VHH binders against NADH-quinone oxidoreductase subunit I 1 (nuoI1). Designs and how they scored, part 18

Target 1, 152 residues: NADH-quinone oxidoreductase subunit I 1 (nuoI1), of Koribacter versatilis (q1is57)
Amino acid sequence: MSIAPLLRKVFLIDLIKGLSITFKYQAPKDCQTEQYPQERPVITDRFRGQPMMKLGENGETLCIGCNLCALACPENLIAMKSDRDPVTKKKVMVTYVYDVSRCMFCGLCEEACPTQSLKLGTGYEMALYSREGMVLDRKVLEHRTAPEPYEK
Below, E stands for the ipSAE of ESMFold2; O stands for the ipSAE of OpenDDE; V2 stands for 0.75 times the mean of E and O plus 0.25 times the DockQ between their complexes.

## First folded at step 14 (VHH; framework vhh_8k46_1)

Design t6 (from r2 with N57D E100Q D110K; at its last look DockQ between E and O 0.44; V2 from the best seeds 0.00; counts 0 for: pae O 6.5 > 2)
Fold by ESMFold2, look of step 14:
Structure t6 (fold): chain B 152 residues (1-152), chain A 122 residues (1-122)
Amino acid sequence: as target 1 above (152 residues)
Amino acid sequence: AVQLQASGGGFVQPGGSLRLSCAASGFTFDDYYMGWFRQAPGKEREFVSAIYWSGGDTYYADSVKGRFTISRDNSKNTVYLQMNSLRAEDTATYYCAAGQWSLFKSEEYKYWGQGTQVTVSS
């Protein structure tokens, strides 16, 4: 059999596959201009804002000192210091620093937290942010604990 | 300028109770971890208990766990140590301290009190 027909057959199939993908994306009228109606939504329940740390019912920290949030941050904005409890030999978080000046609010640190202690809060906390500086310590993070209607 | 004043010590029989207090002045009490350390005659100072600035996180040495309770009242700038079921081994001078960098290491505490004597004997 002729090699020319074989090459054309393979080339034709490859060309059709490429065109079908392009046509599929070109057909929908909703490919563009779908987000212009909401340029700045003010919906506090869904906003990822200033970082905060939740406390337990007795006011105790929920953070276990695992450092997973710091490892997950793509900008390396989180630093913590821990001590070992002399009784349990487990690490205890003592200090925690979050530098928001370069934060992209991606939420990867929140997702990495095994106790769900670290949360990105509402946009209201962002409005207060400039008054307290760009580097947040443990006390500031814990004082911003608020009921969050977050349902992940 | 900074002062930590411990009080509430005394003589008590084994099995008795005492409540130590430590009044703080000259610094922002709410920003500090508070701790209690003790030193018996001829021994090194050892960790007893510590409490985070919020009052929610408390820590105890194994020898006092379940018998001692640390608390703080940030409105009064005071930390407390409730000592129950006291034993002769608890006889020591008890020191309160304030720190920012460690809960368990005495060398990392910034401010120290004068101490109060606790003596447990029949």
Scores: ipSAE 0.084, ipTM 0.502, lowest interface PAE 6.2, mean pLDDT 72
Fold by OpenDDE, look of step 14:
Structure t6 (fold): chain B 152 residues (1-152), chain A 122 residues (1-122)
Amino acid sequence: as target 1 above (152 residues)
Amino acid sequence: AVQLQASGGGFVQPGGSLRLSCAASGFTFDDYYMGWFRQAPGKEREFVSAIYWSGGDTYYADSVKGRFTISRDNSKNTVYLQMNSLRAEDTATYYCAAGQWSLFKSEEYKYWGQGTQVTVSS
């Protein structure tokens, strides 16, 4: 039996070889890590980020209060109340809550929306100091502004 | 304490106009809609109009549609009801109310102002 395998184990040759390879690629020139916030990622159109509600051309809600988005949510983080309009006899959304702190950004709620009102936008800088701020109401959803960029 | 202060009621001839105001204090309207109800003598209180404060969506009873316009001023925490082409049947005590959950049912409104009388008579 060759003593060679035992010696390799004792001297941790394979480990050293592995480490040497790993550290070889640790040079700054070989670093592939984006240095946020100085380097920000390129966000694609299909990115699933901060939820929002699109409004009509006149600023009217496109939500019809159907509750399909809430039902589609596997985390049950959407809650809404609706009422029936006495004029149109249609259901209307009155209140809407979206707890983004529990969201896994799956997009099922967006797909479920028959009017395409609810969208997951491209916003990703949603970090807050309190969880309370992560419970989004219809005001925030309908009037989304660009988040304040994080600065180091 | 939450207060809704309504004003602008009065006497007007048929075809005339009035503007009701409701100033709110003690809370923010961000998650509320503001509504107007009216009650005529011998009749039940009925929904007139409502506006979702942050979104601006407006709702009207059939009886006032096209004649009444509800609006808001965020800087003043005030909701307005412009009433045009007033009719005798519009005579009632008008109430301002704030709610979060239902637009058309008075029992779902959490806060109520004092009534202001609107009388339409020749």
Scores: ipSAE 0.016, ipTM 0.298, lowest interface PAE 6.5, mean pLDDT 86
ESMFold2 (binder alone), look of step 14: mean pLDDT 80; pTM 0.789

## First folded at step 15 (VHH)

Design u1 (from r2 with D110K; framework vhh_8k46_1; at its last look DockQ between E and O 0.05; V2 from the best seeds 0.00; counts 0 for: pae E 5.4 > 2, placed apart)
Fold by ESMFold2, look of step 15:
Parts: C-alpha cells; structure tokens; sequence
Structure u1 (fold): chain B 152 residues (1-152), chain A 122 residues (1-122)
C-alpha cells in the first residue's frame, strides 16, 4: 500500500481526469451522437422496420392468402383468414393480423411471401401507450395510415 | 345504428340495364368489404359480387361476370352494382352487405341491407 496510490484515490484524481475529458467534449461541435428526435437518421431501403403490405397500382391486394408468412414467423405473430373464390376456387385473403409487439424484425415472413406483398418497411417509431395498438390489421398494413414524414 | 340502404331496383326488359346503390351509415365504411347477394323466390341466397375495401379487387359470380360491374365510393359511403344485359334469371331481391371475415359466404357478412327488388320480364 503506497501513499501515492492512496492519495490519488482520496483526491479522486481518476474521477477528476474523467470529468475533464467529458467536459472537453461538451462543445456542440464535438457531439458525435444523433440528437433524437430533432436529429433523425437516414434510413435505407433495406432497413427492417414496421411491416407493411404493398398494394398494386390500381389498389389491388397482391396477397394471395397462402399463409406462408404465418408459417415462417418464429414467434407466430401472423394470423390470416382466406376465402375461396367460387369461380376460380383460388384463395383470397380477407383478414390479416400482424402482432408487432413481439416482432424481432427478422424478415423471414418477407422472404417467404411468394408475391412479395409483405415487406418490412422503413418505419421505426412504433411506440404506443398500449399493447392493443401493436396488433396491425390488413388496412394498416396496406398503407392507408402510413406515418407522416419527418420535417426538419 | 348501422344501416345499409339498397335502392335502384325496378322492372326492366330483357337486355336492359339497372344501377343499384347501397348507402352505408353507422360504421367505418372504409374498413369493410362490400358485397351484393340475391335471392329469387324459392331459392337460396346466392353470391353476386364483392369489392375489396380499397376498390382495387372485384369479384363476380360466373353467372354475372362481364355483365355486372361493382364499384364503391368511399367518400360517399356507397357501393354500386351496374347491371347490364339483364336476363329473366337475374330476377331477384338484391341485398348489399358489409363484411370483415368473408367475401363470398353470406353467413359470415356482418351488416345487411333490406334489399331492393329487380324484375326482368317482357
């Protein structure tokens, strides 16, 4: 036990040194972090965010009701109901529910979709006051209520 | 209170045209598929046509495909059925309905209108 290490601990030299370094970085010119929400990141097209379902040019659903996305989801967050067209006997998606509260944004449902209708979009601000809003129905997924864009 | 009011029925000669309309109130029209069903006397109610909530997909029974056109106007909360080249077999009471759980099965539609009579006869 030397007097020099004890004196350094008593006078908090390492604490003062650390505080001086952080104080040096208090100038706004040295700030390297993004100051959310006033500063927001640029999001690329490959970002895995809020799920959405694409509609065709005329507003038609591209989803064929195959249920492959639900089978691919490891958390079983997707449920759908289909109905059969009495003329063609092909399935038509009529309800679709996506629970994003436990979604880990893995993209497996997107990869499983044969018509590329389901996509993890670029939306990342999904916090809500209740869990009920985290269950997205087909209307929300099909882009009728897309979030407003950011304004600087 | 939810209401679906069908109108536009009447008498028409074979080969004629009618346009049915169904005005909706008391629910969020934009959230629902809309469908038309018909029932002739002594027969079961049958599917005629349905339309997706956005208006982008339309579905028709084989017996009416190419003759009938379904459309919707979400600003007016109204669905329409344009019936062309009418035949005697099209004579029935036409019902509009709103559904969430099926496009084609009448028993799964949630809200129903009172119907409008269409009669095709010489």
Amino acid sequence: as target 1 above (152 residues)
Amino acid sequence: AVQLQASGGGFVQPGGSLRLSCAASGFTFDDYYMGWFRQAPGKEREFVSAIYWSGGNTYYADSVKGRFTISRDNSKNTVYLQMNSLRAEDTATYYCAAGEWSLFKSEEYKYWGQGTQVTVSS
Scores: ipSAE 0.118, ipTM 0.527, lowest interface PAE 5.4, mean pLDDT 80
Fold by OpenDDE, look of step 15:
Structure u1 (fold): chain B 152 residues (1-152), chain A 122 residues (1-122)
Amino acid sequence: as target 1 above (152 residues)
Amino acid sequence: AVQLQASGGGFVQPGGSLRLSCAASGFTFDDYYMGWFRQAPGKEREFVSAIYWSGGNTYYADSVKGRFTISRDNSKNTVYLQMNSLRAEDTATYYCAAGEWSLFKSEEYKYWGQGTQVTVSS
């Protein structure tokens, strides 16, 4: 290694250059802070927020009780119970629990869902004062609506 | 008519136990959460415990975790709340409720039973 590259490393020149650029863009004139809740961000379609379960056109569940979403969850926050339909002999989801308080909103569960039943919606204002309200069951998930936005 | 009949309340010393029962008539719990709420004088009604009937999932307020156990009997269409290690702060009127949508908000429960008084005192 030539002396010059070594000196650059020793003196952290590249780091300093990087930091200088970063700080340059953090000038007050260039900083735009959204004043929540008066100002809210534009949420994109791919935003990963409030979990929900989509229903079919007739209001039927699209979940087939396969448990793939639970297996895909790195936090293991999804638990479900399934049973066999006595007539069709197909597996059906009976209960579904999603602990949103433990969710990092990675979307792996959504990707794992073969029927696209489980979705992460665009809602992000889900803060509560207790954890109890953050345990979502199938009823809550299937009928999840956009939360009431916080207003100061 | 839909009815929830609660029973099992009473007077007990601290550290004692009670078992509340709530029997449903006029409907089944199959697609409901069966919950218990309590209200002490001068306080707001608060969630105690609930069970999702079809799946058997149980939920508890932090204040009662490890002490209270909710269970159900399908054959009797009845839910039970076993209350152990009772404390003075558990003194309240306990209400049985059935809801379809959520667990923890009393306003989301459609059916309510009559209150049963639980008094924990030495």
Scores: ipSAE 0.101, ipTM 0.486, lowest interface PAE 2.5, mean pLDDT 87
ESMFold2 (binder alone), look of step 15: mean pLDDT 79; pTM 0.784

Design u2 (from q6 with D110K; framework vhh_8k46_1; at its last look DockQ between E and O 0.10; V2 from the best seeds 0.00; counts 0 for: pae O 9.7 > 2, placed apart)
Fold by OpenDDE, look of step 15:
Structure u2 (fold): chain B 152 residues (1-152), chain A 122 residues (1-122)
Amino acid sequence: as target 1 above (152 residues)
Amino acid sequence: AVQLQASGGGFVQPGGSLRLSCAASGFTFEDYYMGWFRQAPGKEREFVSAIYWSGGNTYYADSVEGRFTISRDNSKNTVYLQMNSLRAEDTATYYCAAGTWSLFKSEEYKYWGQGTQVTVSS
């Protein structure tokens, strides 16, 4: 190894150069930090946020009580009860809960839903002071409106 | 317009029976729970019974379990509440309701019919 490369290593020249570049881009003029809540991010259509249930045109549920969303959830935060029609043998949803406090917003539950009933919306301001408000039932999921924006 | 027409109320002695009917029109029941609520004077409206229309699942309040039977006739879009072994405490105005969620809360029901009076008295 040439002395020069060794000296470069000893004196950490490349590291210093790298740091210099990094710090150069940390100048206030180059700062791209959004100042929440004054500045809010532009949310994309594919953003995975607030869970919701879509309804049919007449306000009917699109959920068929298949439990695939619950099974797909790695956190096991979805719990539902279903019964079967004695004649058609089709499952019907009786109860549904989604613990958003445990959600990592992976979207596997959405993907697993055969009727596209369950969706992760674009809402992201879901912070609460109690867990009770984070256990979402069917009513909340179906009628959830855009969250009230936080203002300092 | 959605309409729920309840009928079958009346006067009955304790231990007697009544059958309430609720005829629905203006919507399809495919994903609806058809329920009965009752309200006595000075009391809050309380859940009595409901049936999931497509699945036929039935639900009852503890106070009426074993005495009341809810059923449906698909051909008539009508829900029935057979009330047996009636008690004085069953006296109330009974309301038919339709909702897409089977909670024991009146707020979960979207459509309401007119009340029918049931009076159980000796």
Scores: ipSAE 0.011, ipTM 0.234, lowest interface PAE 9.7, mean pLDDT 85
Fold by ESMFold2, look of step 15:
Structure u2 (fold): chain B 152 residues (1-152), chain A 122 residues (1-122)
Amino acid sequence: as target 1 above (152 residues)
Amino acid sequence: AVQLQASGGGFVQPGGSLRLSCAASGFTFEDYYMGWFRQAPGKEREFVSAIYWSGGNTYYADSVEGRFTISRDNSKNTVYLQMNSLRAEDTATYYCAAGTWSLFKSEEYKYWGQGTQVTVSS
């Protein structure tokens, strides 16, 4: 029975040694992570975040009611209702629902949209206290401005 | 309580003009599509015009295209219908309505006004 291995077991030397190493790395200067929310990531132009629907310069909807975004979504998170314009006989989107609670942010709906009305913006802080709030309707999706990037 | 008060109707000669107003209260006006419908005696209610919640899109029945102009003022909770070049065929009771589910289908509008009579006769 060697005294050195026994001393390690009795005095918990490995635990204390490990704790010592951990305590050395407690200094703020050694922290490699971003300290959310005081530090936030810089969001690139290609980021796929909060879904939104663009309105034209006059506030008109750019959506033509084609339903291609709903068909493209692998999670089937999008539903829309369209009416027919009595003059042009073209579809007009009137109700739109997007369930972000199961959204993968894959961007397939954005790519499918022929008018570039639907896009995944730069917003990434989407948590809510209820699942009902995660179902975005037409009004929420059509907000007028994209979020500005955070600057450090 | 929800109220839609339509006004501005009256008697007008053919070729004349009227401006209808519909003042809304009791709901969040800026979230609703607004529409105008009309019903002549002995006929079914028909679509006249509708406007998107933002005011950016306007829609008209074929019979009124180019003669009527719909507008809204979300600060005053009011929708307007400017009717120009009126014809005898335009004689009807005009109703304003508010909804979120449809622009064109009267049965899908949620709130309705009492109507204002427009009579075009020489």
Scores: ipSAE 0.310, ipTM 0.653, lowest interface PAE 3.4, mean pLDDT 80
ESMFold2 (binder alone), look of step 15: mean pLDDT 79; pTM 0.788

Design u3 (from r2 with D30E N57D D110K; framework vhh_8k46_1; at its last look DockQ between E and O 0.02; V2 from the best seeds 0.00; counts 0 for: pae O 9.8 > 2, placed apart)
Fold by OpenDDE, look of step 15:
Formats: sequence, C-alpha cells, structure tokens
Structure u3 (fold): chain B 152 residues (1-152), chain A 122 residues (1-122)
Amino acid sequence: as target 1 above (152 residues)
Amino acid sequence: AVQLQASGGGFVQPGGSLRLSCAASGFTFEDYYMGWFRQAPGKEREFVSAIYWSGGDTYYADSVKGRFTISRDNSKNTVYLQMNSLRAEDTATYYCAAGEWSLFKSEEYKYWGQGTQVTVSS
C-alpha cells in the first residue's frame, strides 16, 4: 500500500528509511576498527604526511630558493632565506624551516615546488612532546630519519 | 609480506657487464626510493644507485656514474641495475632496498632484499 505523499512527509518516512540503511551499515559486526598500534593503516600512494626534501645525485639540494612553496602555504609555516651564489650568480637557498606542527598536509607546497624538491611522504607518526622538535630545518628535511613507530 | 628479491649477480671479467634485478612484492613503490647498496668484505655498506619510483629520477654514486644505469619496470614492479665496464673494485654483495626518506642513508631504507654477489676478477 503506497502511503500518501503527505503522510510520508509528515512522518519523515524517507528520512527514516535512509537512516535505517545508514545505521544498518554501522552495525558492530560490520565495523572494522584498526587496533593501533598493533594494526596499522595501509598508507595510500598519495598520502600526504611527513615533509621531506629530495636530494640530487650527489646529495645536493634541489631547492632553488624560489620561495614558491612558502607562498603557496595557507598556514604560512614555511620560511626560507636565500642568497646569491657569488660564483654562479644564481639564487640559492641558505636556510629553510617547515613548521610541521601547523601543517594541515594540504600538499600545496609540494605542488608549488618547480623542482619537486619538497615532498610530503608517507610518514604519519610525527607526534612529539615538544613543538620545537616539529620545526624542521633543511637538514632535517633533507636527511630526515624515518619516524620511530609507536609501540604500545 | 613485503619482499625484495634480488638476482643477476655472478662472476665477470673486468670490463664486463652484469644486470641486477630486484623484484618487489607486497607493496607499491610510488613514494619510495628503490636503491642499490653494496658491501665489500671489510668495508662499509655504500650507496650505489637509486631511483625515485614515481618521478623516475635516478641517482648514482660518483664511483659508478657513467657506468651503471638504474631503471624500473612498473608493470613488473622491478628495478634493474645495468652495470657496465665493471672493475675489480665493484666486487661486493649488492643489496636492493626500498626507502622513502634519506636517499643515501642505508639505515633509512625500510625494506631490504637478500644480497647478490658480484665478483669482478680476471
């Protein structure tokens, strides 16, 4: 028996039906909760996590000090100093800082990097007890050690 | 389980060529460096070559530059190291490794294959 349209609206039948379906899929038996750290998530290829800087063939920086990554950052968490190489007269990055504690991992800085030097890696275990440890300089970014996995 | 299977090692005369292969299973390398390291007896493990999987950027140690070529086959999830103009000093156990952090630091590579012996001798 088709319920009259008005009654369906008054009683929110369609909403209830929708909710019932939604809740059906929320049944505990259908919920798969990863038990971190015993179970770790599968990280996707395009996961945006720990920032890093790629190095050249001989370990040289690929950063050209263009500051585009800093400009692209909506949080303004990137700061760099550039200088001119006295021999080549090219702009070079001297200092670079990335405050990961303020990062929302949007990837705009990575996209803005013309040399693809700056990358967001797959590391996600970056929790620290000090914010100072979350301000990454070029040394850390270029030679970053893998985060130590948390173990309970 | 993640596995790196290296092959292609052997005996070769100076000036000869070998091609190493490293087949990976259990994960994709899109954000990884696939690298080759080598260790000679009594020496420290040293970086040889690496390729950034997504971009295809290649890196070489100075000692092998111009002689070795690293490449990848996405369809096979395999990295190759073509070694030409081999020298006695290239004699070592070669290891395939996958890492997503520092390119040149062996300790930063997460996955390692079994070593394959390369011996260059007259």
Scores: ipSAE 0.006, ipTM 0.206, lowest interface PAE 9.8, mean pLDDT 85
Fold by ESMFold2, look of step 15:
Structure u3 (fold): chain B 152 residues (1-152), chain A 122 residues (1-122)
Amino acid sequence: as target 1 above (152 residues)
Amino acid sequence: AVQLQASGGGFVQPGGSLRLSCAASGFTFEDYYMGWFRQAPGKEREFVSAIYWSGGDTYYADSVKGRFTISRDNSKNTVYLQMNSLRAEDTATYYCAAGEWSLFKSEEYKYWGQGTQVTVSS
């Protein structure tokens, strides 16, 4: 003879009910998530990803060496060195360092750049096994690109 | 061993042209600014031209702007200086150099070539 309250406790009805709900979603057709890295999201221009420095049409730097990006950064992760052109007496950016390991991707450096040279690009695959690779120099920033498409 | 070999110098009449070449070895050429400096006898070494690793940023001394053109070929590890409309004042030993930090000051360049003589006279 079984009593309803005891029957619920003995048969673990709430546990079985919960398991049945999760079991219904085992089919691959019901997967609601993007299956990284086989499925990748479309990234728009508004995304704030890996930092990069845009070059002009002739491959020339757009950076004028103003240091405004470094001053705007709340983490103080940007450093640059400039030299003065003896002809124009204007500063020329020679070296540029960006420590992406400390970057919070806030975009303040991008907004501070008067020539729109520094941009947080669309790249999001930044994981490395060492911290040393996270310190980007001028060359890396100017050549930074999205990763290659993955093939099955 | 690091080596910068400058060539292409010689004698030329005023208004003539020369093309200097500097072949590099022993270091990662594409990571460096390349520059040309010149030194006339009894005078200070002076900046002539410099080029960024990408080839897109070029810099010239006021005395040579519009007459000289610097270029580089990273596949051949070579930097070039095309010198047009040469004048007697351009007579000097031309040195190529590679630097990382400051491109206008000769004391801050890391590697230097032996130089090539350019003489402009009648």
Scores: ipSAE 0.077, ipTM 0.481, lowest interface PAE 6.6, mean pLDDT 79
ESMFold2 (binder alone), look of step 15: mean pLDDT 79; pTM 0.784

Design u4 (from r2 with K65R D110K; framework vhh_8k46_1; at its last read DockQ between E and O 0.10; V2 from the best seeds 0.00; counts 0 for: pae E 2.3 > 2, placed apart)
Fold by ESMFold2, fold request of step 19:
Structure u4 (fold): chain B 152 residues (1-152), chain A 122 residues (1-122)
Amino acid sequence: as target 1 above (152 residues)
Amino acid sequence: AVQLQASGGGFVQPGGSLRLSCAASGFTFDDYYMGWFRQAPGKEREFVSAIYWSGGNTYYADSVRGRFTISRDNSKNTVYLQMNSLRAEDTATYYCAAGEWSLFKSEEYKYWGQGTQVTVSS
């Protein structure tokens, strides 16, 4: 018979051993996580973040007013209005809204766009104090910057 | 206060040219489509030209295509209409307008200038 099991219970030896192990991993060099916001992740170009609308080389809209992105959205977050050019009879997109507040960033709108005008960019810092700012219009979407390339 | 001030009109002989300008103030110019409309006496105001906010897309009425060129300078908050090969039918008061809901429909443009007269005659 031994008193060792009793003494381990009274003095909490297993708890102290556990604390010792945790203490050994407190050095900052052993931290395996990215400590946002001081450390920021490298974002790949496949990332599905803040939506944006790309402009062509000369600043022209690439959107043809097809409404396919709105039809593809499972949450119905996209609405657009098109005017018809009286000469060519082609549709021209004039207003566009994207409600990001309920967006799940699935990328279906991006995949549906035939001209690759709509893109989910790399922006991930989208928190606001109110929901009203989460409804993006054409002006906000077209002024967004292109994503940065992935760098190791 | 929002103002659109159009200038550059005048008398010109058929085949001549004029350059209209429209200076904007009191709103964020970069956010708006800009358009030119014209109205002859006794006629309804008609669409002439429009330009995308970035300047990358331009649109023209069929009657002016190839003769008129719209441009904008967002650093100067100014839109221009270069009118070449002018004809007597181009005689009208030319109005600049700013809108965010349409490119082609005058009733949907929000801000309007005072107009500048263009007269094409011998």
Scores: ipSAE 0.485, ipTM 0.749, lowest interface PAE 2.2, mean pLDDT 83
Fold by OpenDDE, last read:
Structure u4 (fold): chain B 152 residues (1-152), chain A 122 residues (1-122)
Amino acid sequence: as target 1 above (152 residues)
Amino acid sequence: AVQLQASGGGFVQPGGSLRLSCAASGFTFDDYYMGWFRQAPGKEREFVSAIYWSGGNTYYADSVRGRFTISRDNSKNTVYLQMNSLRAEDTATYYCAAGEWSLFKSEEYKYWGQGTQVTVSS
C-alpha cells in the first residue's frame, strides 16, 4: 500500500529507509576500509610518490641543470641554480630545491626531465610533524631511501 | 664584506660538551650549506657536519653522528654545533664554512671562518 506523500514526509519514511540501507552496509564483512598501518595498500610501480634523483651507475649526477622540471611544475615548487663547469664548459646543476610539502604528485616534472634523473618513487609515508624536512635539497633527493614505516 | 665569525672553542675533559657558533655577516645562508670542518695536527681536514639552511636538512660524519647536533637560528643568521660526549679524537681546529655545491668537499665551500681550537684532554 502506497503511503500518501504528506505522510511519508511527516514520518520521515524516506530518511529512515535511507538510514537503514546505510546501516545495513556497516557490517564488518562489508567494510572496505583498510586498517592502516596494520593493513597497507599494494603500491603499483607507476605510483607517483616520494621524489628522488637517480644517479648514474658510478654515482654521478644525471641532472644537467636544464631547469625543464621546474618549468613543468604547475606549483612552481622546484628551484635550482646552475653554473658553467670551468673545465668542461657545460652547464651543471649547483643547487636544487624541491618543496614536497606543496607537491600534488602530478609527475609532470619527471616527464619533463630529459635525462630521467628526477623520478617520483613508490614511497608514500612521507608525513612529518613539521615543514622542516619537506624542503628537499639535492643531497636528500639523490640519497633518499624508503620512508620509515609508520608505527602506532 | 662577507665574514664568518666562529666561536665557542676551548678546553674540555672527555665526556664533556662544547657549543660552537658561526655567525654570518655580509650574506645570508638561505641558499647555502653551512658546514663545519676540522683539522687535527698531522691530519687532513675532514667534514664534521653541515646544514642546508632553507630546508633544515642536517648531515654528519659517521664519527660524530649521535654526539654532535647542528642547528640554525635564522633571526641571528647563525649556525650552531652542539658537541656532546667529546672524545680525545675530537681534538682539532674547527672551521666554519658556507658553500652551494657539495657538502663533503672542502674545496666546494666558498666562504670560510677563522679556526677555533677544541681540545679534549683529561
Scores: ipSAE 0.307, ipTM 0.660, lowest interface PAE 1.9, mean pLDDT 88
ESMFold2, look of step 15: ipSAE 0.271; ipTM 0.625
ESMFold2 (binder alone), look of step 15: mean pLDDT 79; pTM 0.786
OpenDDE, look of step 15: ipSAE 0.015; ipTM 0.323
ESMFold2, fold request of step 19: ipSAE 0.424, 0.418; ipTM 0.713, 0.708
ESMFold2 (binder alone), fold request of step 19: mean pLDDT 79, 79, 79; pTM 0.785, 0.785, 0.786
OpenDDE, fold request of step 19: ipSAE 0.015, 0.000, 0.015; ipTM 0.301, 0.182, 0.308
ESMFold2, last read: ipSAE 0.429, 0.391, 0.442; ipTM 0.716, 0.708, 0.745
ESMFold2 (binder alone), last read: mean pLDDT 79, 79, 79; pTM 0.787, 0.792, 0.787
OpenDDE, last read: ipSAE 0.012, 0.021; ipTM 0.259, 0.419

Design u5 (from r2 with S54T D110K; framework vhh_8k46_1; at its last look DockQ between E and O 0.02; V2 from the best seeds 0.00; counts 0 for: pae O 9.1 > 2, placed apart)
Fold by ESMFold2, look of step 15:
Structure u5 (fold): chain B 152 residues (1-152), chain A 122 residues (1-122)
Amino acid sequence: as target 1 above (152 residues)
Amino acid sequence: AVQLQASGGGFVQPGGSLRLSCAASGFTFDDYYMGWFRQAPGKEREFVSAIYWTGGNTYYADSVKGRFTISRDNSKNTVYLQMNSLRAEDTATYYCAAGEWSLFKSEEYKYWGQGTQVTVSS
């Protein structure tokens, strides 16, 4: 009636109705998001996370010093230096630098590696307090192990 | 404070064997490649052998391949060179060295030992 429109303005019915709608979604059973860190995503085998360099069963490097990963990287964040074995004339990787701060986790370096040495593992918790620490060397990459996948 | 102490050299007959050892201190041994070089009097220092920091890869000069064996024990911070079937041309001062970023070039090794003399003669 004529009082009803006034009451709607005085009692802020449209505001209260709006608040009621958002209140209905407060129940924990209606939460659609994963509540990190208490809830964590399930990590699949295809995940492209923390870079690592795999070692063979005897602790030998699998990297052959081909530089294909550096050439494949669209951000040019990989640098490698190799020596040649004077007997076999084969390259041996000596230094390896990976700037993970600029990495977009595209996986092209992993695909380019002929020996499956370089891998983007399943780790995604890699925050650091310094940008300097995001530049990884071979020692860090070779000591790294993939974290256990989380159950959702 | 870095120290590499080589030992095990001496006089030996042709065809004999010696085992050199090199004890390291003052640095993190597990982070370094270890190598052996030798220098005969009046000659340039030459590469003999090298071993990867994990021990998984070993490298040898062609003149010693099959006769010498390099190994390392990271728990004792020691690298070894087992020299078998020694020849007169193996006579030299043998130096152990630790490197971060090169395996084969002597000028790029960071730390050096004092050397131990190996003499092979009849």
Scores: ipSAE 0.077, ipTM 0.472, lowest interface PAE 6.3, mean pLDDT 80
Fold by OpenDDE, look of step 15:
Structure u5 (fold): chain B 152 residues (1-152), chain A 122 residues (1-122)
Amino acid sequence: as target 1 above (152 residues)
Amino acid sequence: AVQLQASGGGFVQPGGSLRLSCAASGFTFDDYYMGWFRQAPGKEREFVSAIYWTGGNTYYADSVKGRFTISRDNSKNTVYLQMNSLRAEDTATYYCAAGEWSLFKSEEYKYWGQGTQVTVSS
């Protein structure tokens, strides 16, 4: 091994060069910081944010109580209870719990939903002072509207 | 900028047909409901039809079931509303909209197109 290459390794020249470039772009003049809440980010269509349940035209649930979303969740933050409708004999969702405080917004639950009932929306302002408010039940998930934006 | 451009409205006799189109620009309907609403003079805006873009599920108001057909062309990022057997009561300004959460709640639709007038008259 040539002395020169060895010296470069010992002195981490390439690393320093890389770091110098990286830090060059960290100069304040090159930083574009969004001044939240005065400035808000542009939310993409595929953004995974606040969980919600889509409803049919008559406000009926699209959830069929299959529990696939719960099984798909790596954090196991979804719990549901299903029952059979005594008239139709169809399986129906009775209760649904989504602990958003534990959610990493991966979207696996959404992908697992065969009826596309469960969706992660574009809402991102979900901060609360209590965890109790982050445990979303069926009623909240089905009737939740877009959150009001935070204003300072 | 996100735009929904609706077209295809016009004058037609009762029993006639029209095809409305709604093309999205700067936006895709993925994971959205694309819905059609209509508003007649002096009446409230009402739900007509919607399609869940990703799943292809279609929904219709009772008043248009069997007469209207909603479809999509993913390659064109366009939704179509085929309106057959048109009636005088179908006369309205039709609006296309895209929403994430609810089919029926107009307030939940994020994007709205310009209205296109449909007039059914003898």
Scores: ipSAE 0.009, ipTM 0.246, lowest interface PAE 9.1, mean pLDDT 86
ESMFold2 (binder alone), look of step 15: mean pLDDT 79; pTM 0.783

